# VHH binders against Type II restriction enzyme HgiCI (hgiCIR), part 33

Target 1, 345 residues: Type II restriction enzyme HgiCI (hgiCIR), of Herpetosiphon aurantiacus (Herpetosiphon giganteus) (p25258)
Amino acid sequence: MNYQRSFEDLEFNAIKWWPQELSATVAEASVLPILISSQDLFISILKLSGTHPEQIFDVINAAQISANLFLKHLVVLADYGGEMIKRLGKEFQEIFPRMDSTLEYYMNYTFKGEQYTYIFKKLPIKGLDNSKLAIDGKAIIEIKPLSDLYRDMIMILLYGSTTEQFNLAGLEKCEIGTILGKNEIIYTYITQKYLYVSRITNGANTNSLGQIAQTYVCDILSKYLPNDYSVTRNGKILLSDLNSQDSTKTSFDILVEFADKKVGIEVSFQVTTNSTIERKAGQARDRQNRMHAHYYWIAYVIDGAGNFERSGAVRAICRYSDCTVAYSESEIAVLAAFIQEKFNA
Below, E stands for the ipSAE of ESMFold2; O stands for the ipSAE of OpenDDE; V2 stands for 0.75 times the mean of E and O plus 0.25 times the DockQ between their complexes.

## First folded at step 20 (VHH)

Design bb3 (from z06 with S31R; framework vhh_3k1k_2; at its last look DockQ between E and O 0.63; V2 from the best seeds 0.00; counts 0 for: pae E 5.4 > 2)
Fold by ESMFold2, look of step 20:
Structure bb3 (fold): chain B 345 residues (1-345), chain A 122 residues (1-122)
Amino acid sequence: as target 1 above (345 residues)
Amino acid sequence: QVQLVESGGALVQPGGSLRLSCAASGFTFSRYWMRWYRQAPGKEREWVAAISSSGSSYTYEDSVKGRFTISRDDARNTVYLQMNSLKPEDTAVYYCAAERWKFSSSGTYDYWGQGTQVTVSS
């Protein structure tokens, strides 16, 4: 079998997005992957919602996007986090005017130059927070219908910047309603906002996503490899130049060994464009040479929509890899076959 | 068959009140924005008020703000225009209209009633 892959063959076999069985685990570590995988749908909804101020609710229902996921997109884009949501709930009665006759609260907002009045149907409520909106952690994958509470929150986050109260409770950031139906700018606006926000929100959780990725590969390799093979996360190998007096322990994301035979495996699954793949690409030639000097092999598991936008880095990895596979179970089974072929030769 | 039937137009004195009704049939009323328009003698037809399909959003022409109130009753498939503090310049034929954007057709449908006469005179 030819275990070296071209970039094109690797991409053809790629799954691009986290496996569905890991959805809850990945969401607990970071919501960014589900936001990125649903981004095109979100953009499409905005493009189709430009003729009436509440048209977006019909489009949300037709698209069958979960209401909490749609709301999370708006929360992230506006940088309208849990502290602001709690503040909105506590100060709601002081922010928005109330009709004396009905006791209903309302907001005056603008859509395409025309002023409207929106009557809140559920707000205010006691204890408004991220948990009640199901936009935190693994709750984000729960399917929520477009309730009156979600409608009220979406109206605020779309149009808050157009109200007279825009200086209160962070409402000046609630501006997405102003670009609805403006196809020429929506894509650029949303992707630029997500690039900026993803640096802030995902950086602290990158280590956890890396561990999830490695564990998934280890579990599948253990399924396909003989039980007496050692499969170790973050394994180290002592490597030296043949003419060097020095040796260094070199770490691999996964180390598979049996007797004196070894395969070092690097793993990267990135749904966003990230410089991590560039670092692995820069090391690839040296690491392969050092492994080959000891008659060991090096392999890579590379997937994720963001990684494939770094084609130069992925091509370099493919060039300096003994086996390169994507992230599906069938692809990791190919890696297992490579290991067995080399260990049984 | 779509029908919009306005009623409630009458002769009233300045400062008086009047409620117009528009009964709808032949379509799913709750999915439509409802609007009121009026046309005075020698004038072009002008919009007066609009209310969203959910009833949650509404807007008014500047000259009627604070005096007119649009509302809807989805159980009766009816939109209303409560007209208070009437002035002679409110004299017009009042029309209701319905509109909705449909995804499959990508268009907005406009349905119109035949109108009801409101006359404000001493």
Scores: ipSAE 0.210, ipTM 0.678, lowest interface PAE 5.4, mean pLDDT 85
Fold by OpenDDE, look of step 20:
Structure bb3 (fold): chain B 345 residues (1-345), chain A 122 residues (1-122)
Amino acid sequence: as target 1 above (345 residues)
Amino acid sequence: QVQLVESGGALVQPGGSLRLSCAASGFTFSRYWMRWYRQAPGKEREWVAAISSSGSSYTYEDSVKGRFTISRDDARNTVYLQMNSLKPEDTAVYYCAAERWKFSSSGTYDYWGQGTQVTVSS
């Protein structure tokens, strides 16, 4: 079995997105990967929704995207945070007018230069927040139908900036409706905003996501490796520096040990691009040499769409790895086989 | 067979009121955006009012705002146009149109009625 894989071979076996079994865990840590993975679909929905102000609902249904996830996209793009949503809920009756005849709340909004009236179907409600809308934490992965509440919220997020109340509750930020069907600008508009969001959120959650990734791999390895093998997270090996007489402890995401044999494993799963894979790539040659000097082995578990966008880095890792696998149970099993072969030799 | 049948057109005096109805058959009415048009003699057809498939959104041409009200009854497959404070300039043949959602930015109405005559005259 060829354990030294090329970039192409690795990518071929890659899952690129978080597996479903980790979706809830990942969502709890960060919603960003979920947003990124569904971004193209979201964009497509916007592109197809330019004919009528409520066409978006038909397209949402056709696309089979969860209503809460769609709303989350809008909220993120509008920078309409949880506090603003709460405020909207609390001040709703002060923000939007009420019809005298039916006592229904409504908003006047503009779509493609034409003025419309929207009658709210569910709002106002008590306790409007991210949790109620299922747009935070693990709830984001729950499938939610397009209810009246979601429709109301979506309408506000799309057209709030065009209302007379635009200066209230941050509605000026709610302008996404103005770009519906404008294919030439939608992609640029969204990607720019997501880049901004990604920069803000990626730094804060990178460690958590990394831990999730490592834990998963560790668990799978433990499943496939003999019980007498030691599998530890964040293990350290004392390695001599090739360029100095100094010995330093080198950390690995996972360390597998049996007797005097050791395999250091680096794990990287990134849906979005970051500098981590570049760093690992930059260190890969030296790490391998140092490990080999001690008759140890180095392996990598590399996956995520973001990592594969950094092809140079991944190629470098592949070159300076004794075993490189993707982020699936079957692939990790290959890694386990590699380890066993080395330890039984 | 798809059919839209307008009714309710009549001769009325200025300031009077009429209620137009459009009965739909042969298609899934609840999925369609409904719109009223009118065409006066020697003029182009113009839209007057529109209502979304859900009935949650509606819009009016500026000249009829405050005077006309569009509504729909999906149970009866009917769209209505309540016309109040009628003016001579409202004289026209009024048409009902149904527009289906399409995966395109170009919306064309799929179905039209034959129209009903509204005449406002002293």
Scores: ipSAE 0.650, ipTM 0.867, lowest interface PAE 0.5, mean pLDDT 90
ESMFold2 (binder alone), look of step 20: mean pLDDT 81; pTM 0.809

Design bb4 (from y03 with E99Y; framework vhh_3k1k_2; at its last look DockQ between E and O 0.65; V2 from the best seeds 0.00; counts 0 for: pae E 5.7 > 2)
Fold by ESMFold2, look of step 20:
Structure bb4 (fold): chain B 345 residues (1-345), chain A 122 residues (1-122)
Amino acid sequence: as target 1 above (345 residues)
Amino acid sequence: QVQLVESGGALVQPGGSLRLSCAASGFTFSSYWMRWYRQAPGKEREWVAAISSSGSSYTYEDSVKGRFTISRDDARNTVYLQMNSLKPEDTAVYYCAAYRWSFSSSGTYDYWGQGTQVTVSS
């Protein structure tokens, strides 16, 4: 059987985004993947919400996006983070005026040149923070309805910059309401902001996402392979250096062994562009040659929307791989079948 | 069938107060923005006030700010216009209108009432 796939076949079988069963684990390591996978929906909601100041709530409900995920998009886009949210909560009564007649707080704001008054229905509350809004960590995958608290927060993040108090608690950043329905600039504005966040995040959490990716593959391989096969993470093989007379320990993300037979497996799942796949591509030919010199095999598990943006690197990996699969359970089962075929078990 | 019925129009003296009501039926009232318009004799129909479907946002035409208050009671499917400090220039037929954004219909459906006469004179 021919397990050496073309780039086109690999991409056709790719899931591109993290499996749903890993959503909580991935979200704890980084919220960036769920933000990127929902970005087009967020943009569509902004484009459809330019007619009336609260139209966005009808569009959110029709789109069936959870309120906390939508709010997180606004928080990231406005660069209105957790410390500013806490400050908003602590200073709320000093920032926003209160009606004598009802004791309700309100916000005078502007939408397309017209002055409006918004009456807060839930705010102020004690201890306003990211946790109560369910916008960080695992909480981001919880499905929250569009409650009064979320409505109040969304109104502030959309229109806060248009208030007289714009210079308090970072409200000058809360200007997203000014771009609602302006299709020509929305996509560029949002995409550039998320590219900036991706650059910062990739430097901070790549190790954690890599471990999640490896563990998923190991768990599935262990389910499909015979119990007497050894499946280890970060395994090393002593291989001859083709340019010297010495042998070196060569590491693989996953090593599968049975008797004297070995398959080294490299794993990469990247929803954003980074250089990891280029490094693996640059090593692919030499690694395959060294494994083949010992009658061992090399395989790759490659997926993620960001990796497929680097088509040259992925094509090189496919060319210098004995088996290349995507990241679904059915695809990893194909890898397990390849291993069993080569091991003759 | 959709129906908007205005009531409360009357003859009042300058400086007086009047409360207009618009009773709605035949549609989901809580999904609609509600607006008041007016048309004086020989003039174009003009916008007066609007209130969001949630009731949380509202706005007024400049000449009525501070004198008129729009409100809604979703339990009664009714929108109100409280008119205080009335002036002769407020004399007009007042109309209630309902506006809704609809994702499925690719457009907005508008409903109008028949109007109620307000006359401010000595």
Scores: ipSAE 0.158, ipTM 0.652, lowest interface PAE 5.7, mean pLDDT 85
Fold by OpenDDE, look of step 20:
Structure bb4 (fold): chain B 345 residues (1-345), chain A 122 residues (1-122)
Amino acid sequence: as target 1 above (345 residues)
Amino acid sequence: QVQLVESGGALVQPGGSLRLSCAASGFTFSSYWMRWYRQAPGKEREWVAAISSSGSSYTYEDSVKGRFTISRDDARNTVYLQMNSLKPEDTAVYYCAAYRWSFSSSGTYDYWGQGTQVTVSS
């Protein structure tokens, strides 16, 4: 079996997105991967929703996107944070008027230059927040139908800026409805905002996601490797520097040991691009040389759409790795086979 | 067979009220936007009011705002137009129309009624 893979071979076996079994765990750490993976669908929905003010609901249903996920996209795009949602809930009765005859709350909004009235079906409610709407944390992966509450919220997020109340509860940010069906504008608008959000969120969650990635690989390796092999996260090996008299301990995401044999494993799963893969690539040659000098081996588990966008870095890793695999269980099993071959030789 | 049947048109005095009904059959009523149109003698047909398929959104022509109310009953496959404070200029044949937007930008009205005559005169 060829364990030294090319970029193309690696990408061919890559999953690029978080596996389903980790969806909840990842969502708890960061909602960003979920948003990115569903972004194209979200954009498509907006593009198809420009003919009448409630067409968005038909398109949502046809697209079979979860209502909470769709709402999350709107909230992110509008930069309408959790505090604003809470405020909207608390001040709802002060923001929107009531019909005298039915006592229903309503909003007057504009779509394509025409004025409409929308009658709220569920709002106002007590305790309106991200949790109630299931738009944060692990709840974001829950499938939610397009209920009256979601419809009400979606309408506000789309058309709030066109209401007389636009200056209240941040409704001026709720302008997405004005660009529905405008394909060129939508694409640019969304891409720019998501890039911004990605930059803000990626740094804070990188460590958590990294740990999740490592743990998963470690668990799978333990499943496929003999019980007498030691599999540890964040292991360190004392390696001499080929260019200096200094000996330093080198850290690996995963360390597999048996007797006097060692395999250091680096794990990187990135849905969005970051500097981690570049750093690993920059260190790859030296790390391999040092490991080989001690008769050890180095392996990489590389996946995620963001990593593959950095083709130069991934290619470098592939070149200076004894074994490179993607992030599926079957691929990790290949890594296990590599380790066993080396340890049994 | 698809049918839209308007009713409720009559002769009334200025300031009077009428309620128009449009009964639909032969199609999935709940999936369609409903609109009222009117055509006065020698004038072009003009839209008066519209209501979304869900019944949650509606719109009116400026000249009828505050006087006319559009509503729908999906259980009865009927759309209504309550007309209050009627004026002579409201005299026209009133038509009900059903419209369903496709995902394409080129939507047309799918179905029309035959109309009902409303006459406002002293």
Scores: ipSAE 0.694, ipTM 0.882, lowest interface PAE 0.5, mean pLDDT 89
ESMFold2 (binder alone), look of step 20: mean pLDDT 81; pTM 0.810

Design bb5 (from y03, 16 letters changed; framework vhh_7z1x_3; at its last look DockQ between E and O 0.57; V2 from the best seeds 0.00; counts 0 for: pae E 4.2 > 2)
Fold by OpenDDE, look of step 20:
Structure bb5 (fold): chain B 345 residues (1-345), chain A 122 residues (1-122)
Amino acid sequence: as target 1 above (345 residues)
Amino acid sequence: QVQLVETGGGLVQPGGSLRLSCTASGFTFSSYWMRWVRQAPGKGLEWLSGISSSGSSYTYADSVKGRFTISRDNAKNTLYLQMNSLQPDDTAVYFCAAERWSFSSSGTYDYWGQGTQVTVSS
């Protein structure tokens, strides 16, 4: 079995997105991967929704996207944070007028130069927030139907900026409805916004996501490796430079040990582009050399759409790795086979 | 067969009221945007009002705003137009139209009724 894979070989086996079994765990740490993975679908929905103001609901239903996920996209794009949502909820009755006859709340909005009235079906409600809308944490992966509440919120997020109340509760940010069906600008608009969000969120969640990635790999390895092998997260190896009295401990995301044999494993799963893979790439040659000097081996588990966008870095890693695999269970099993082969030799 | 049948038209005095109905058959009424359109003698088609499939959104032309009210009952497959404060210039044939994927004043609707005559005269 060829354990030294090329970039192309690695990418061919890559899953690029978080596996479904980790969706909840990942979502708890960060919603960004879920947004990125569903971005194309979201864009498509916006592109197809430009003919009438409520067409988007038909398209949402047809696309079978969860209502909460769709709403989360809108919230993120509008930079309409949780505090604004809370404020909207609390001040709803002050923001929007009521029909005298039915006492229903309504919103006058503009779509393609025409004035419309939308009658709210569920709002106002008490306790409107991210949690209620299931747009945060692990709740984001829950399938939510397009309920009246979601319809109301979606309408606000799309057309709030066109209302007379645009200066209240941040409704001026709610302008996404103005770009519906404008195919030439939607993609650019969305991608720019997501890039911005990614930059903000990646720093805070990188460690958590990294741990999730490592834990998963560790668990799978433990499943496939003999029980007498030691599999540890964040292991350190004393790699003494034979020529220098400087004994430096080198850390690995995962360390597999049996008797006097060791395999250091680096794990990187990135859905969005970041600098982590570049760092690993920069260190790869030296790390391999040091490991080899001690008759140890180095392996990499590399995946995620973001990582593969950094082809130079990934190629470098592939070059200076004894074994490089993607993030699927089957791929990790290949890594296990590699380890066993080395340890039994 | 798809049918839209308008009813409720007739002769009314200035200041009077009429309620038009449009009954749909042969298609899923609840999935369509509905619109009222009229054509006065010697004039082109004029859209008056529209309503979303759910009835949650509606729109009016300036010419009828405040006087006409559009509504729908999906359970009955019926579209309504309450017309108040009718004036002689409201004299026209009134049509209901159904549209599935668009809501425009361009007249590109999927289905049309045959129309009902409304005459406002003293």
Scores: ipSAE 0.786, ipTM 0.918, lowest interface PAE 0.4, mean pLDDT 90
Fold by ESMFold2, look of step 20:
Structure bb5 (fold): chain B 345 residues (1-345), chain A 122 residues (1-122)
Amino acid sequence: as target 1 above (345 residues)
Amino acid sequence: QVQLVETGGGLVQPGGSLRLSCTASGFTFSSYWMRWVRQAPGKGLEWLSGISSSGSSYTYADSVKGRFTISRDNAKNTLYLQMNSLQPDDTAVYFCAAERWSFSSSGTYDYWGQGTQVTVSS
């Protein structure tokens, strides 16, 4: 069996996006992956919503995107986060005027140069926050219909900057409605905003996602490997440095051992690009040589849309590894087969 | 058969008021944006006001803002235009029109009424 795959074969077997069974766990650690995987749909909705100021609701329904996920996209792009949402709820009656005849609150907004009046159907409510809107943590994967509350919030996030109250409660940030139907502007605006947001949110969330990725691989390996094999996260091996006469402990994301045989496994699942895959690629030749000097093996589990944008790094890893697989159960079973083949030889 | 039928037109003195109704049948009224449009003698069509399918958003042309009030009752399949402070320049045939969102929509109206005459004269 050819365990040393080409970049093209590895990418062909890649899932690119987190498995569905991990959706809740991944969302709890970071909502960024689900936002990125739904970004094209979100962009399409904005492009198709340029003829009427409330057309976006029909497009949301036709696209069958969950209302909370759509709202989260607006919240992220507007940088209108949970503290602003709580402030909006607390100050709602001071911000928006009320009609004496109906006691309904309203906002005057503009769309394509025309002034409109929107009548709120659900707001104000007590305790408006991210939790009530189901837009944080694992709640983001819950399917929410386009309720009156979501309609009210979406209208505010789209058009708040066009109201006379724009300087209250951060409403100047609520500008997405001004670009609806403007295809070139939408793409540039979204790409610039998501690139900026991705840079400032990747830190601690990336570490948690790495741990999730490693645990999934460990669990599947333990399923397919004999129980007397040791499968350890963050395992360390004492290896000689080929350029010096010293030995150092070298860590691997996963270490599989049986008797005096070892395979070190590196895991990378990245939906956005970062330097981690480049570091692993730069180390790949030396790490393989050091493992082979001890008659050990090295393998990689590489997946995620972001990693495959770095084809040079992935090709280097494929070249300097004994086994490369993508991130699915069937692919990790191939890794388990490789390990058993080498340990039984 | 799709129908939009305007009623409530007539003769009124300057400064007076009229209430137009537009009753819809043959289609799902609550799915459509509704508009009022008028045509003065010898003139083209003039957009006046619009209201969203749910009634939650509305807009007015500058020429009627503050004097006209658009509303709808989706339970009765009826669109309304309350016209106050009428002036001789408001003399026209008044039409209701319906438009729905579609992937192919270009902003044209799908259905039109037959019109009702409003005449403002002393």
Scores: ipSAE 0.237, ipTM 0.698, lowest interface PAE 4.2, mean pLDDT 85
ESMFold2 (binder alone), look of step 20: mean pLDDT 83; pTM 0.832

Design bb6 (from y03, 19 letters changed; framework vhh_8emy_2; at its last look DockQ between E and O 0.76; V2 from the best seeds 0.00; counts 0 for: pae E 6.0 > 2)
Fold by OpenDDE, look of step 20:
Structure bb6 (fold): chain B 345 residues (1-345), chain A 122 residues (1-122)
Amino acid sequence: as target 1 above (345 residues)
Amino acid sequence: QVQLQESGGGLVQPGSSLRLSCAASGFTFSSYWMRWVRQAPGKGPEWVSSISSSGSSYTYATSVKGRFSISRDNPSKTLYLQMNSLRPEDSAVYYCAAERWSFSSSGTYDYRGQGTQVTVSS
């Protein structure tokens, strides 16, 4: 079996997005991967929703996107944070008027130059926040139907800026409805906003996501490797430079050991582009050489759409790796086979 | 067969009220945006009011705002137009129209009824 894979071979076997079994765990750590994976669908929905003010609901239903996920996209795109949502909830009765006849709250909004009235079906409610809307944490992966609450929120997020109350509770940010059906504008608008969000969120969650990625690989390896093999996270190997008294311990995301044999494994799963893979690539040659000098081996588990966008870095890793696999269980099994082959030789 | 049948029209005095109905059949009524349009003799079609498929959003022409009220009942597949404080200038044939793939900006409708005559005269 060829364990030294080319970039193309690796990408061919790559899953590029978080596996379903990790979706909840990843969501708890960061919602960004979920947003990225559903971004194209979200964009498509906006593009198809420009005919009339409520067309978006039909398109949402047809697309079979979860209502909370769709709302999360809108919130992110509008930069309408959790604090604003809370404020909206608390001040709702002060913001929007009521019909004299029915006592229902309503919103006058503009769509394509025409004024409409929207009657709220569920709002106001007590305790309106991200949790109630299931748009944060693990809840983001829960499938939520397009309920009256979501419809109300979506309408606000789309058209709030066109209301007389636009200066209240940050409604001036709620302007997405004005670009519905405008394909060129939508693409540019979304791309710019998501890039901004990605930069903000990626830095804070990178460590957590890294740990999740490592843990998964470790668990799978443990499943496929003999029980007498030691599989540890964040292992360190003393790699003495034969020519230099410099005894520096080199850290690996995963260390597999049996007797005097060792395999250091680096794990990187990135759905968005970052500099981590570049760093790993820059160190790859030296790391392999040092490992080989001690008759050890180095392997990489590389996946994620973001990593593959950094083709140069991934290629470098592939070149200076004894075994490179993607992030699926089947691929990790290949890594396990590699390790066993080396340890039994 | 798709059918939209308007009713409730008639001859009334200024200041009076009428309620128009539009009975829909042959299509998924609840999935369509509905509209009332009217056409007076010698004049072009005039948009009167629109209501979303759910009934949650609606809009009126300036000429009828405050006097007319649009509503719908999806279970019975019926569109309504309550017309209050009628004026001679409201005299026209009133049509109900259904829109799913088209919207008012295009001037096209997916379906339209035969209309009902409303005459406001002293």
Scores: ipSAE 0.813, ipTM 0.930, lowest interface PAE 0.4, mean pLDDT 89
Fold by ESMFold2, look of step 20:
Structure bb6 (fold): chain B 345 residues (1-345), chain A 122 residues (1-122)
Amino acid sequence: as target 1 above (345 residues)
Amino acid sequence: QVQLQESGGGLVQPGSSLRLSCAASGFTFSSYWMRWVRQAPGKGPEWVSSISSSGSSYTYATSVKGRFSISRDNPSKTLYLQMNSLRPEDSAVYYCAAERWSFSSSGTYDYRGQGTQVTVSS
């Protein structure tokens, strides 16, 4: 079997985005992956929504994007966080006027130079927060229909900056409605905002995305490998240093062992770019040489849209790897086959 | 067969009120933005008011703002225009119009009614 992969072959087999069965676990650690994977759809909706101020709701329904996910995009884009949402809810009746005749609350907003009046259908409500809107944590993957509450919130986030009350409750930030249908600036505006968000939200929980990626690979390898093989996360091997003839502990994301045979495995799944893949690429030749000197093998599991933006690093890894696979169950099964082939030879 | 049938026009004195109705059939009324457009004899059409498909957003021409009120009832498939403080310059044939997929100028509609006459005369 051909376990050496070119960059092009690896990318052809890549899934690029987290497997759906991991969606809840990944969302608990960070919402950034689902925002990035749905970004193009979000942009398309904005581009198609420039004719009438509520046209965006027809486009959202046609696109079948979840209403809470769409709202989360607006919240992030406007920098209108959970504290501001709570404040909006608590101060709603002080911010927005009420119709004399119906006692319904409303906002006067502007779209393409014309003033409109929007009648709120659900707001105000008690306890408005991120939880009620299902926009954080595991809740973000729930499929929420476009309810009256979501319509009201979306209208505020789109047009709040155009109201007379724009200086209240952070409404000056609620401006995306002003660029609807303006194709030449939408892409730049949104990609700049998401690059900034990526830098801020690239933090770690105790259960980081890297550890989630390693665990998934370990679980699948354990399914496909004989039970007498040892599959260990963060394994260390004492290897000779070819330059100094000394031995050093060398760490691998995953270590598979049987008798005196070993395969060291490096795992990287990155939906955004970072320097980790470049570090692995810089070490790849030396690590392969040191493993081969002991008649051990080295393999890589490489995937994620961000990693493939670093083609030079990925090419170097493929060149200095005994087996490189992408991040799907079928691809990891190929890695398992490689391991068995080498351990039986 | 699409039908838009206006009613409620008539001859009234300045300062009076009228309520126009537009009954719709033959299309999904709740999916369309609705508009009132008026045309006085010998003049071009003039946009009066628009209301979103849900009824949640609306807007008016400057000449009628504060005097006219647009509304719709989606279950009964009916559009309304409440016209208060009528003036002689409001005299016109009033048409209702529906739009869903048109991206052309304001003079283009998917459907338009036959109109109802409003005459304000002292």
Scores: ipSAE 0.098, ipTM 0.651, lowest interface PAE 6.0, mean pLDDT 85
ESMFold2 (binder alone), look of step 20: mean pLDDT 82; pTM 0.828

